# VHH binders against Twinfilin (twfA): the designs that were tried, part 7

Target 1, 335 residues: Twinfilin (twfA), of Dictyostelium discoideum (Social amoeba) (q869t1)
Amino acid sequence: MSHSSGIPASQELISAFGSANTGDVRLIKVVIKNDELVVDQKLNVQSDFETDLELAHSVLQKDSPCYILYKKDDKSIELTGYNWIFMFFVPDNAKVREKMTYAATRGNLKRELGASHFVDEIYSSNMNDFSKKGYQQHKLHQESEAPLTMEEQQRNDEKEQGLFVGGGGSGMHVHGISFPVDSDASTAVSNFINKKFNYIELSVNVDDEKIIFSSSSNIDIEAISSKISSTEPSFHFFRYSHQHEGENLDSIIYIYSCPDGSNGTKSAPVRKRMLFSSSKANVEQLVTSHNVKIDLKLEINSPSEISEESIINELHPPKVEEKKAFSKPSRPGRK

## First folded at step 19 (VHH; from e2 with S50T)

Design f5
Fold by ESMFold2, look of step 20:
Structure f5 (fold): chain B 335 residues (1-335), chain A 122 residues (1-122)
Amino acid sequence: as target 1 above (335 residues)
Amino acid sequence: QVQLVESGGALVQPGGSLRLSCAASGFTFSRHSMRWYRQAPGKEREWVATISSKGSYTYYEDSVKGRFTISRDDARNTVYLQMNSLKPEDTAVYYCARDKYTPGSYYDFDYWGQGTQVTVSS
């Protein structure tokens, strides 16, 4: 069985999708309530499928993940009814556990409804990606060839810019923001890559607008939450050595923390939060430019959102289990 | 070094037609979506049209839909903009640009040419 949260689709949802597939429903918004996938909202066809994408945007809630089952106007070649787009909205400011639950559940939802119905999928943290212009951008990006390796991208950047660039310089053009990197931060990244440390913390100096070093150490996964400030935004890289299904793994975890006042944290000033948020890709690239794959990226608002269990569940989502019981069934478990 | 060179701009009368060309070099043309932008005197640069890397998708700004057609010829590394039923408000410098995918930023680009002037008047 596939790795999944074990959260089943409600009978109402299955019936609603079946009816919509041959009817005049444009979209079905799906949420998780009481460990079950349920219909939150249905909206009817108003116009062509591209114009109606504003309906998908209109049902999003800024802080809450959801799925949207979105009907196209073309009929399926293989199945009775129409082709569908599977939409998965996971806002950046949703809680890590909620993000994990929805991510772990998407495969089961598609399987229970019939994966062959879904000819396209849009996953995004940005509400505007579920609009006409967002859909167009998705199609343009989707048609692109497979992503280049970091080496291939650096080679292309060098040729295209007409300049020789070293280290991480080639990536600065791509995200439109270029911060200098302090020498101690560069050294810390090198020490992390060379396995001298399994943990580093980086920050941004707001006054100088540069990426700076905060700390490095060798820690256990249980210590990560205590390293994360409840008052300051910060970036963290951790190498997690563990075993899964008999395999020894070294998973690289990238955490961006931006305290928002929840769970005993205090929100940083707006300018600081903007500088840190705009630096996420540049900080990530400091590590990925050394041919290191990031296995898990997390964006959190509180240290309390990080635990060994939460990280393991995201790296290795629990499998679906079915229990035959005389009483009402338990949700198939996570650990 | 990436280069985009536009040509084909001219003076035309209202109702006339023009075909703009954009010769591309210095990159793998078939990997990239391409766009046309325009800038009228005293106005900000605005998006006009986009064509996907394989040509499967074309998109247009509302005021040019049905009048303009974007196309590409990968063998010649060239993007075209066929402009029909030209109006005085189409008067602008037209720029060819290479699409850049930036999450959350739409109509983004990383390279563009020096432009070609289109003037619609009698």
Scores: ipSAE 0.474, ipTM 0.851, lowest interface PAE 2.1, mean pLDDT 81
Fold by ESMFold2, fold request of step 22:
Structure f5 (fold): chain B 335 residues (1-335), chain A 122 residues (1-122)
Amino acid sequence: as target 1 above (335 residues)
Amino acid sequence: QVQLVESGGALVQPGGSLRLSCAASGFTFSRHSMRWYRQAPGKEREWVATISSKGSYTYYEDSVKGRFTISRDDARNTVYLQMNSLKPEDTAVYYCARDKYTPGSYYDFDYWGQGTQVTVSS
């Protein structure tokens, strides 16, 4: 039977990936041509896996989305052959239809090649993220944001279509595509600006693709953590009245919370996380468009990351002075 | 308040070893990657090593690979830099820093200590 579910992988691509899994190929650049996923370039191994990441950078074209199938040096535990990284480059200045087509086709490409081959994923609009330094930053950020393993996160991705794409937890997202703002959310922002409330929470309705209002109130800083969901992504604005070095200050704090399963939280579905992440700048602009300066921006994965001490330390970083080491006391042995 | 305090810097002969320590306080240490930087006389500050928040990944500048080892002890909120086979070109003030994730900016940080002087005799 014919299918209309997406853009298929070419026979050349399927064959090239199968051969590369046991050969000297380092990467395969994949593009969409004539409604088909095709091989655009193949580059061979030249050095170790991390050094060769510069080859991925070298095949990017600044105006055109692409996928890169990037081979690691380690063998798969489950499958014959190597583990791979799935790379998805979506430059901001690509045509909107093209960005959407590549985003919608990502899952099919991974499925047709065998999703279990891909143990990691790098998605970005920034060419420099497809490099040795970009990879290292990716791994550091990924570990700080855990608890999902990349295999588990990739399984979630395989089951979902993405229309809008954004960065995971880090504020990375595709510009130019934004959600409309519900009137209650606009009203809540106005009430925050006019100081009727010192706290508002905003959300995204993923089905309607709108920025929506969740709550507003007057709270003390100690109550912020209890307002932050441990299961749903959310946006928060808080006006923190405090004293620092003898001055009374009203600091505007913007918090994006994206639970990741750490510290008793539960990660939201990947599509929801991407939609919230891609909305960070638009939500920020709702406040900054009123000529309000945001004094602190925080991205967190758990309510437990927010405390008065943590906020003060971010607002007013301390000066570090050398201190004498303390002698280690004699201590009982531990069992 | 975030505090980073380096210690362990000393004068050492070529080929010698030192262990630097960085005591951290005022933040959730186990959720942050940590870095070492150094600044030699007349040179810009340069990245030396990074350790991920759980310690699963360590990365090193090429000139120190195989000689330096970064580690962390989350129970004591401390990061270490074990420096072996020291050379005169390793002479610098060494700083620990808390990693800052900034899209498009690599090796970024938001807090750093006052540093500890390492001098390898010529």
Scores: ipSAE 0.445, ipTM 0.842, lowest interface PAE 2.3, mean pLDDT 80
Fold by ESMFold2, fold request of step 22:
Structure f5 (fold): chain B 335 residues (1-335), chain A 122 residues (1-122)
Amino acid sequence: as target 1 above (335 residues)
Amino acid sequence: QVQLVESGGALVQPGGSLRLSCAASGFTFSRHSMRWYRQAPGKEREWVATISSKGSYTYYEDSVKGRFTISRDDARNTVYLQMNSLKPEDTAVYYCARDKYTPGSYYDFDYWGQGTQVTVSS
């Protein structure tokens, strides 16, 4: 659960997405109403995946942001059902507060529905980018800018990890299964709480299925991104000592990193990613059970998403008039 | 510096076939998508086909889909347009062009050749 925006997905939306993944739905239009992500519209499959892209265009309203969950025709290797495209439309003439709210909620929506479902994404202020021709331009651009697309790299990684073509499509259900905790990990948490270290990294041993200690140290905020693996999922706690508006603060930051193949990262095997995802709440509780409040929780797919600027912006959101960068379609890295 | 040279245009009968070539130089060919455009007499230039930089994706204007095939040979820095089942309305000057990514503008390009004339007539 991301707490950065505080806007949760409605039960209706979660249920509708789950049902659509195995049904005849082509797309789900999602909007924010009364501080909740809700279903605004659902449209059924009419034709092939590319021809139906005009349906995505048809549900856009010129001055209103929205998300579109768009179903492809190819089945997922890792999950039951189909692969999806995450679409985020933010027109330039929408209200500034509304644009910022939707931008801040984008990551939470993907995480609550399960980021593994979304093999591609389109983020634009232009209605025409959510069409057949817009999609074609998106694919041409991706290929010209990189040697491998995220989708191609993910398929190659899954084949190398022992998956067969079409073999990973069974349903996956993970409800935060508790794993045992190694004594070294418990000791590391105690040392973090007692301020011996301002940084710890925890992991999960795949063979033993337990939470283990990886590293601890005293670091500056600039070093966090270099501590985060681009190939392995990991958990991090950092105590950020800083000054904001004349006040000295010690902010506790919890980072869950799960590389997905974007921005030069490599996706870990499905089983490992599931084990880490299932441990997220238990790892958090190792710290919070000692009456320590976590001031910021981040879920990231790449070390490039972490920088001093990004952490400050999340801890102390800028005023409405201060420009907030929108993510590019390929999600550029920030320090 | 960037050069695109089309060739292979000819007079052909309706239902005939023709292959156009475009020799490219002065840039890293394998990093760019390539397009074919055409301009009929008295008409504006229109997009015909596109091939992605590694050849993974090909796209066609509706009236040529199923009849025309775009391909590329990176070893020879050459783009081809195989045109089958030609119709009189395919009569035009055909231009090879290098794709340009411009947000909000589709089928854009930055360099193009002198063109090659294709005439479909009995």
Scores: ipSAE 0.445, ipTM 0.836, lowest interface PAE 2.1, mean pLDDT 80
Fold by ESMFold2, fold request of step 22:
Structure f5 (fold): chain B 335 residues (1-335), chain A 122 residues (1-122)
Amino acid sequence: as target 1 above (335 residues)
Amino acid sequence: QVQLVESGGALVQPGGSLRLSCAASGFTFSRHSMRWYRQAPGKEREWVATISSKGSYTYYEDSVKGRFTISRDDARNTVYLQMNSLKPEDTAVYYCARDKYTPGSYYDFDYWGQGTQVTVSS
């Protein structure tokens, strides 16, 4: 089961940020645990804001994404309290699902804490960018890249992630990423819905920024792995006809594949990965708009992750294991 | 094509002041951050100060902070280093350098001058 981009901030995090704005806190490290944004670490002011940037470096873990809310020494002109830097560390060797979850959640975190508190942002896969020298380089580079302001860059980033500005509980005044759909792709979806085919593959043409058709066929579940590219991101829909507990089922499976260089795959360029990631919901909606429920959504990095066994285990999780010596019973919802 | 020429180095007494100049040519000066480095006899070259492309940000090595001031004059394509309260340990050849942005590499530069000698007698 995929993580939602609507991962909420914990009450502890909201309270810690509010208190930090009037106290001696220098930084708050934020991570995602149990589908919630939580405080992982909180460090106090030790020196001036630039010298303390080494504290931001000190809380990073080389293989794990995180956010850091970093307090400057200057006060906001429009808000009570201080100005902050929003830091987003995403190491290259983090798992793809983890990287995507943090990227999708970035806007929600800023929104829940109040985006206007954050006057600067640092996004990097390099731990050393979250240091005094890294910050100085960031400021020098920003100034050389005029005319776009930091606020304009932040707004562009939020549009690319499909985040809305708020004001209500549902998508009023929301900006979303939307790719046009080629007519062949629309036809392929209709043929899938009409059960002419039990499998379709869709893609995105990055130059035209369109959702396009790749292939359709009638296949057995064992053939799915051979249909998935090891070099290009891709989207797949499969109707899995099977029997479970005496019932005949037609389960609709949606697979997003994003090769990362593992298991004989090659990682796609970052821009391509972001375009495909941002179109996941639009591609899903092509099918769900026909009143079709998707029974399973999978995100994979390699064709080798797909097998009949892996799909069955996700659709029909095994029952609680029998008691083992010195073991606690297994929990439901294994992942 | 790119040329940086330092000047203003001299022999000066401890506690004295000196102003270095760096004349730049062959590039769009106002789009580049500029730096001063120095190298004392028997020591490695060290960063001294940086000024951003529009002058909004200046940064200094701790031992010179409060005593040295970096500035720029975009009309004259010139970077300056005003050095006050000079000490014998400030004795070095001073180099002007153009900042090079390289992700993950800090204090990088692509061009530097021949340097100008500053000697503080002790």
Scores: ipSAE 0.445, ipTM 0.837, lowest interface PAE 2.4, mean pLDDT 80

Design f5
Fold by OpenDDE, fold request of step 22:
Structure f5 (fold): chain B 335 residues (1-335), chain A 122 residues (1-122)
Amino acid sequence: as target 1 above (335 residues)
Amino acid sequence: QVQLVESGGALVQPGGSLRLSCAASGFTFSRHSMRWYRQAPGKEREWVATISSKGSYTYYEDSVKGRFTISRDDARNTVYLQMNSLKPEDTAVYYCARDKYTPGSYYDFDYWGQGTQVTVSS
């Protein structure tokens, strides 16, 4: 069950988007209010696709993130209606909490409206990028195999690294949004890296918007499930020292746990879940910045989802014996 | 070394046509968008046209739209500007430029040529 970890779209928004495919609407500005994605503003077609891009710029607020669903002039080949551009504006001065919430909800919005409607996406912290000139520059850049800027590389790396095996949610991490790290948390990470402890737990203080220290210890792999809360989300780093095929290995395991009400857990508030989810990459970076490779990333909702066996199986998947297709004996040639 | 050499500038009568060429060298031409600029006497340099690296996108200044056509030949490392229905207001030195991507900057370029003079006069 793909746990939609994002803010849900209102029925009004869904209906508005559907109607826009047959109507005169050029763009829909979408915002998060009361834990729901809602229509903030709709503007109609005034001119051609490129000229009307200035309308997108005009609806932006300097300090407030938003989505803009922008309708192109060309019709979709695959779907009924028009092609759309997904615009995601995240100003630098926005509250970190807001940035995280919007980042975490991005994928959900696309999914709920139909991802295939969107043939392009513009993500920026600069209002001017949501204009005719901005769009043109965007297209030029897309076509130019220009080496990924460090930021783009980082984004790609984050995309590649952010694929938590198991949770279908393409958590598009908003670049540049990081929670400050509490000194105790930093120390804990250092202690983990220096092998003082083989287990650390970190959390996010929602009120202070900080990554904080929860606990550190030396544990066996059998104890890992007991460290997972059934009521609160948290981050875990575990160094699993073991032997595999005659070699001594230290495997680093990163676990994001978030109770969702399944398997006897108590679901955390949606906002809290989103905040933690959005922080996964930042928390991971705390360890990887020390040139430590994470060997396994797990996202779980309950303690029952993790065991020694499950971890070992993920680290060392059983070699699927390629069933050598029994070569059918060549039928003896009819003399 | 990156080099851009413009050619084709001439004196033409109003309503006439002219084709400018820009020969590029010193870089992988096919990976770069190219731009044309012009500068009239006593005026600031203004953007005229852009063509994307693969030629999928072309953009024009409003004053030249419908009259000018930018194109490229990657085999010859050359970008062209076909100018039709020329007006006296089109009189300027025309420059070829290599597009530069800079976040937050629009119409940026890193290299340009010496320019070619286009004069439209009766």
Scores: ipSAE 0.805, ipTM 0.939, lowest interface PAE 0.5, mean pLDDT 89
Fold by OpenDDE, look of step 20:
Structure f5 (fold): chain B 335 residues (1-335), chain A 122 residues (1-122)
Amino acid sequence: as target 1 above (335 residues)
Amino acid sequence: QVQLVESGGALVQPGGSLRLSCAASGFTFSRHSMRWYRQAPGKEREWVATISSKGSYTYYEDSVKGRFTISRDDARNTVYLQMNSLKPEDTAVYYCARDKYTPGSYYDFDYWGQGTQVTVSS
């Protein structure tokens, strides 16, 4: 039961969203009040989809985060109702605590309302991004970041073979709440990338709101469970060097561990859990920004949930032997 | 070095048509959205049209909607502006520009060409 670490949606919000799929509502502003996601404002359709984006801008507050559920003009093919845009506004001047709470709750809100309703997402600290122009820019950017087709990749590869174009990494500025990274943590990541260590543990200093270094070592896969705390959340990167089907592989495993009181663990305070949860993507980016692919991502609540066997099974799922349906021997024809 | 070279500007009569071209070099053309701007004498540069990197999205200034069409040929690293039903008000130097994404900024560009003169006059 994936304990939704986020703030729950009120029944009113759920009902409002449902009704909006058949009504004239263009957008629903959602805020967190009294540890519940509630409807703050609803605005009706005034014009076309793009023009009405200015309504989204008008409901934003400069110092307060919010969600905006924005209804598009097109209907969903898969679901009853319209397509929606999930908007997440996090102003820079908002309290860190609020930012974190909203960030941690984002996924829960989408899940509770039905993630499939949301065909797009806008995350920004800039109010102007929640406008017609902002949306257009968003679309341009999305398309530019789209993975290259195989043909495009080949062409790029061909071009790169000739032109030493110094790859300025288009840093996906994930406008996410990025916690500063401590120098030791950065060094640890570098050491991991450079194969000085095949294991690193990172954490978040709750007081300083920083990603910090915990430990680094060279370990075997059997030792991973012993590295995971039963009382404190933590991040783990592990390089698993192994052979599979005759090939030598270095698989990068990213583990987020957050004890929740289950399986003999001690639950961390809610605040701490939220901070760690919100930092998952940022921590992941520390490694992926070095052009390292993560082969396996695991989220666990207890050290007991991870084993060599479990990791191997996730990396290399057993080929479900299609039980060849035993062809019933054709009954010999009665002459 | 990034280079953008506009061509196709001419003198045309009102109601006429013109096709502008912009040849791009020095960067991966297919990864960038492209834009057209224009500047009339004594006026500020104004945005005319945008095409996304893959061509899925096109945007136009209101005054040119229905008359102008932006397109691209990635094989030729070229962006085009087809201008139909030209008006005297369309008289300007037209510039091709590479779109730059800057957080919080819209309609930004980092490179542009020397421009090509379009004159619409009877």
Scores: ipSAE 0.734, ipTM 0.913, lowest interface PAE 0.6, mean pLDDT 87
Fold by OpenDDE, fold request of step 22:
Structure f5 (fold): chain B 335 residues (1-335), chain A 122 residues (1-122)
Amino acid sequence: as target 1 above (335 residues)
Amino acid sequence: QVQLVESGGALVQPGGSLRLSCAASGFTFSRHSMRWYRQAPGKEREWVATISSKGSYTYYEDSVKGRFTISRDDARNTVYLQMNSLKPEDTAVYYCARDKYTPGSYYDFDYWGQGTQVTVSS
């Protein structure tokens, strides 16, 4: 069951979206309230879809993230109804927590409503991008195979870097949202890099929206499971010094652990899970910024999901012995 | 070096037609959206039209909609502005510009030519 790490859509929202395909609705502003995606505002068609983009601008609040489901004038070829634009507004001055929550929920919203309805997506922190001019600029930019903006590159890099083994969660990397790092956490990372410790645990202070230090120690690989909490999410860096095929290796393992109620764990609140999930990339960057390569990334929900054996198998997958198909001896030709 | 050279400007009568050309060099033309601007005497430069890099999108200032057509020939590294039903108020120096994407800025450009004079007069 792919644990949809996002906030669920209300039935009202789902119904509203469905009805909008046959009605006069131009856009639906969607917000998160009480851990649910809800309709905040609906506006009807006033003009052509480009002109009506000004309506999208008008519903934005300068300090609050939101989604806007925007209906185009053209009908879908594949689906019943119209084509839609998915708009995601994240103002810079919004709370980091909110930004992360919305970022993590974006994919969920699309999925719940039907991703195929959305033929375009606009993501911006600038209100003006949600206008006729903004849309035009967006189209120009899309067509111009312009080199990925640094931000886009970072996003792609983050997408590529964020492949945690075992975690089904599409880690939506919220570009630009970095939690401040507590001095103790920075020190811990430094100590890890400098091999003072081969294990560090970091966490996120939810209230302060900071990456914080939890613990550091020197441990053996056998002890790694005991470092995983069954009640609290956390981040772990472990340097695994070992020999493989005659070579001494220092493998860096990055573990994100988040209890979800499975295997005897206590599930963390959804909001907390989202916050931690969204912080994975930022936390990883703390180590990689020191030119340290992460050799293995693991996402686990319980201590039982990690072992020495599992780590070794991931680091050094057994060579699938190509079973040499036994060439059937050529039947001696009947002379 | 990026160069844009406009041509085709002339004196025409009201209701007449004119085709402007802009020859581009010094960059990969096919990867850039192009724009036309115009500046009338004593007025600020105003945006006239935009064509996307692949030509899929064209945009026009409201006063020229239905009369002007922007097009491009990537093989010739040239952008065109077909101007029909010309009016005296269309009198201006017309500039070709390379579109620049700047977050938060709309109708931005980084290079432009010397311009070509279009005069519409009876």
Scores: ipSAE 0.809, ipTM 0.940, lowest interface PAE 0.5, mean pLDDT 88
Fold by OpenDDE, look of step 19:
Structure f5 (fold): chain B 335 residues (1-335), chain A 122 residues (1-122)
Amino acid sequence: as target 1 above (335 residues)
Amino acid sequence: QVQLVESGGALVQPGGSLRLSCAASGFTFSRHSMRWYRQAPGKEREWVATISSKGSYTYYEDSVKGRFTISRDDARNTVYLQMNSLKPEDTAVYYCARDKYTPGSYYDFDYWGQGTQVTVSS
């Protein structure tokens, strides 16, 4: 079951979109509320497709992300209904957590409504791009073979990757939405790297939009399961000192834990799970930026998924003895 | 060096037709959208029409819609403006311009020609 990492669409939204394909609705503004994609506003057709683009501009809020499902005047050849434009507005001043949530949910929304309905997509932080002029410029740009400046390419790449530059100070161009790192978290990472502790736990403060420190200790591999919450997502770094085949090894293990309601756990809210998931790469970079290699990365839902045996098996997979195919004895030649 | 040279401007009677040409050089013509502007005496320069790099999209000012047609010939590095049903209000210097895409800016251009005079008068 492909764990759809995005916020689900409400039945109302699905129904509204379906009805809009046969009705007079021009656009549907979609927002995230209470961990659901919901209809915020619907506007009817007033004029032709291009003229009505001004309606899209009128429903935008300066500091809040949203989706706009915009109906074109031409009907789909493949599907019943009209062709649609998928509009994604993400203002620069929006909260990082909101930007992340909306970015992560974009694909899910398209999928749930039927991706084939959408023949074009506009993604922008500028309200003016959601207008007749904006759309025209968009089309010109799409068709233009002019080499994108490096900056433009980077911006495009960033847009495609849903990378939002989080306001947090550390210049680490991590590919993705990065929360700033709290000083205590940074210190914890340093302590881990310097072998003061062989275990650290980090988390995300959703309200403050920061990576924060949770705990640090020196533990044995057997104790790692007990450090994993059954109700809250978290990040774990563990240095596993052990012997393998006569060699002393220090293996760095990175664990992302996120309860999903299975195996006796309590599922975290969808939004929270999305924020943590989006932070995995950033958190990893905290350690790898110090030229430390991570030897094992694990994503788990429950503490029961972690054991010494499971970790060892992942670090040192048993050599599949190539069963030497027994050569069938050559049948004695008939004289 | 990028050069745009307009031609075809003339004196015509109301209701007449005129075809303007703009010869482009110094850049890869087929990769750029092209625009026409006009400036009447005592007025600001106004956008008239745009054609995309591949010609798939054409856009017009409302006052010229249905009367003017922008087209391009990439083999000749030329953009055209066919003007029909001309009115005295269409009297202006017409400029050809290369489209410039700048994020957040609309109807921008980076190069334009010297212009060609179109006069519609009885």
Scores: ipSAE 0.722, ipTM 0.908, lowest interface PAE 0.6, mean pLDDT 88

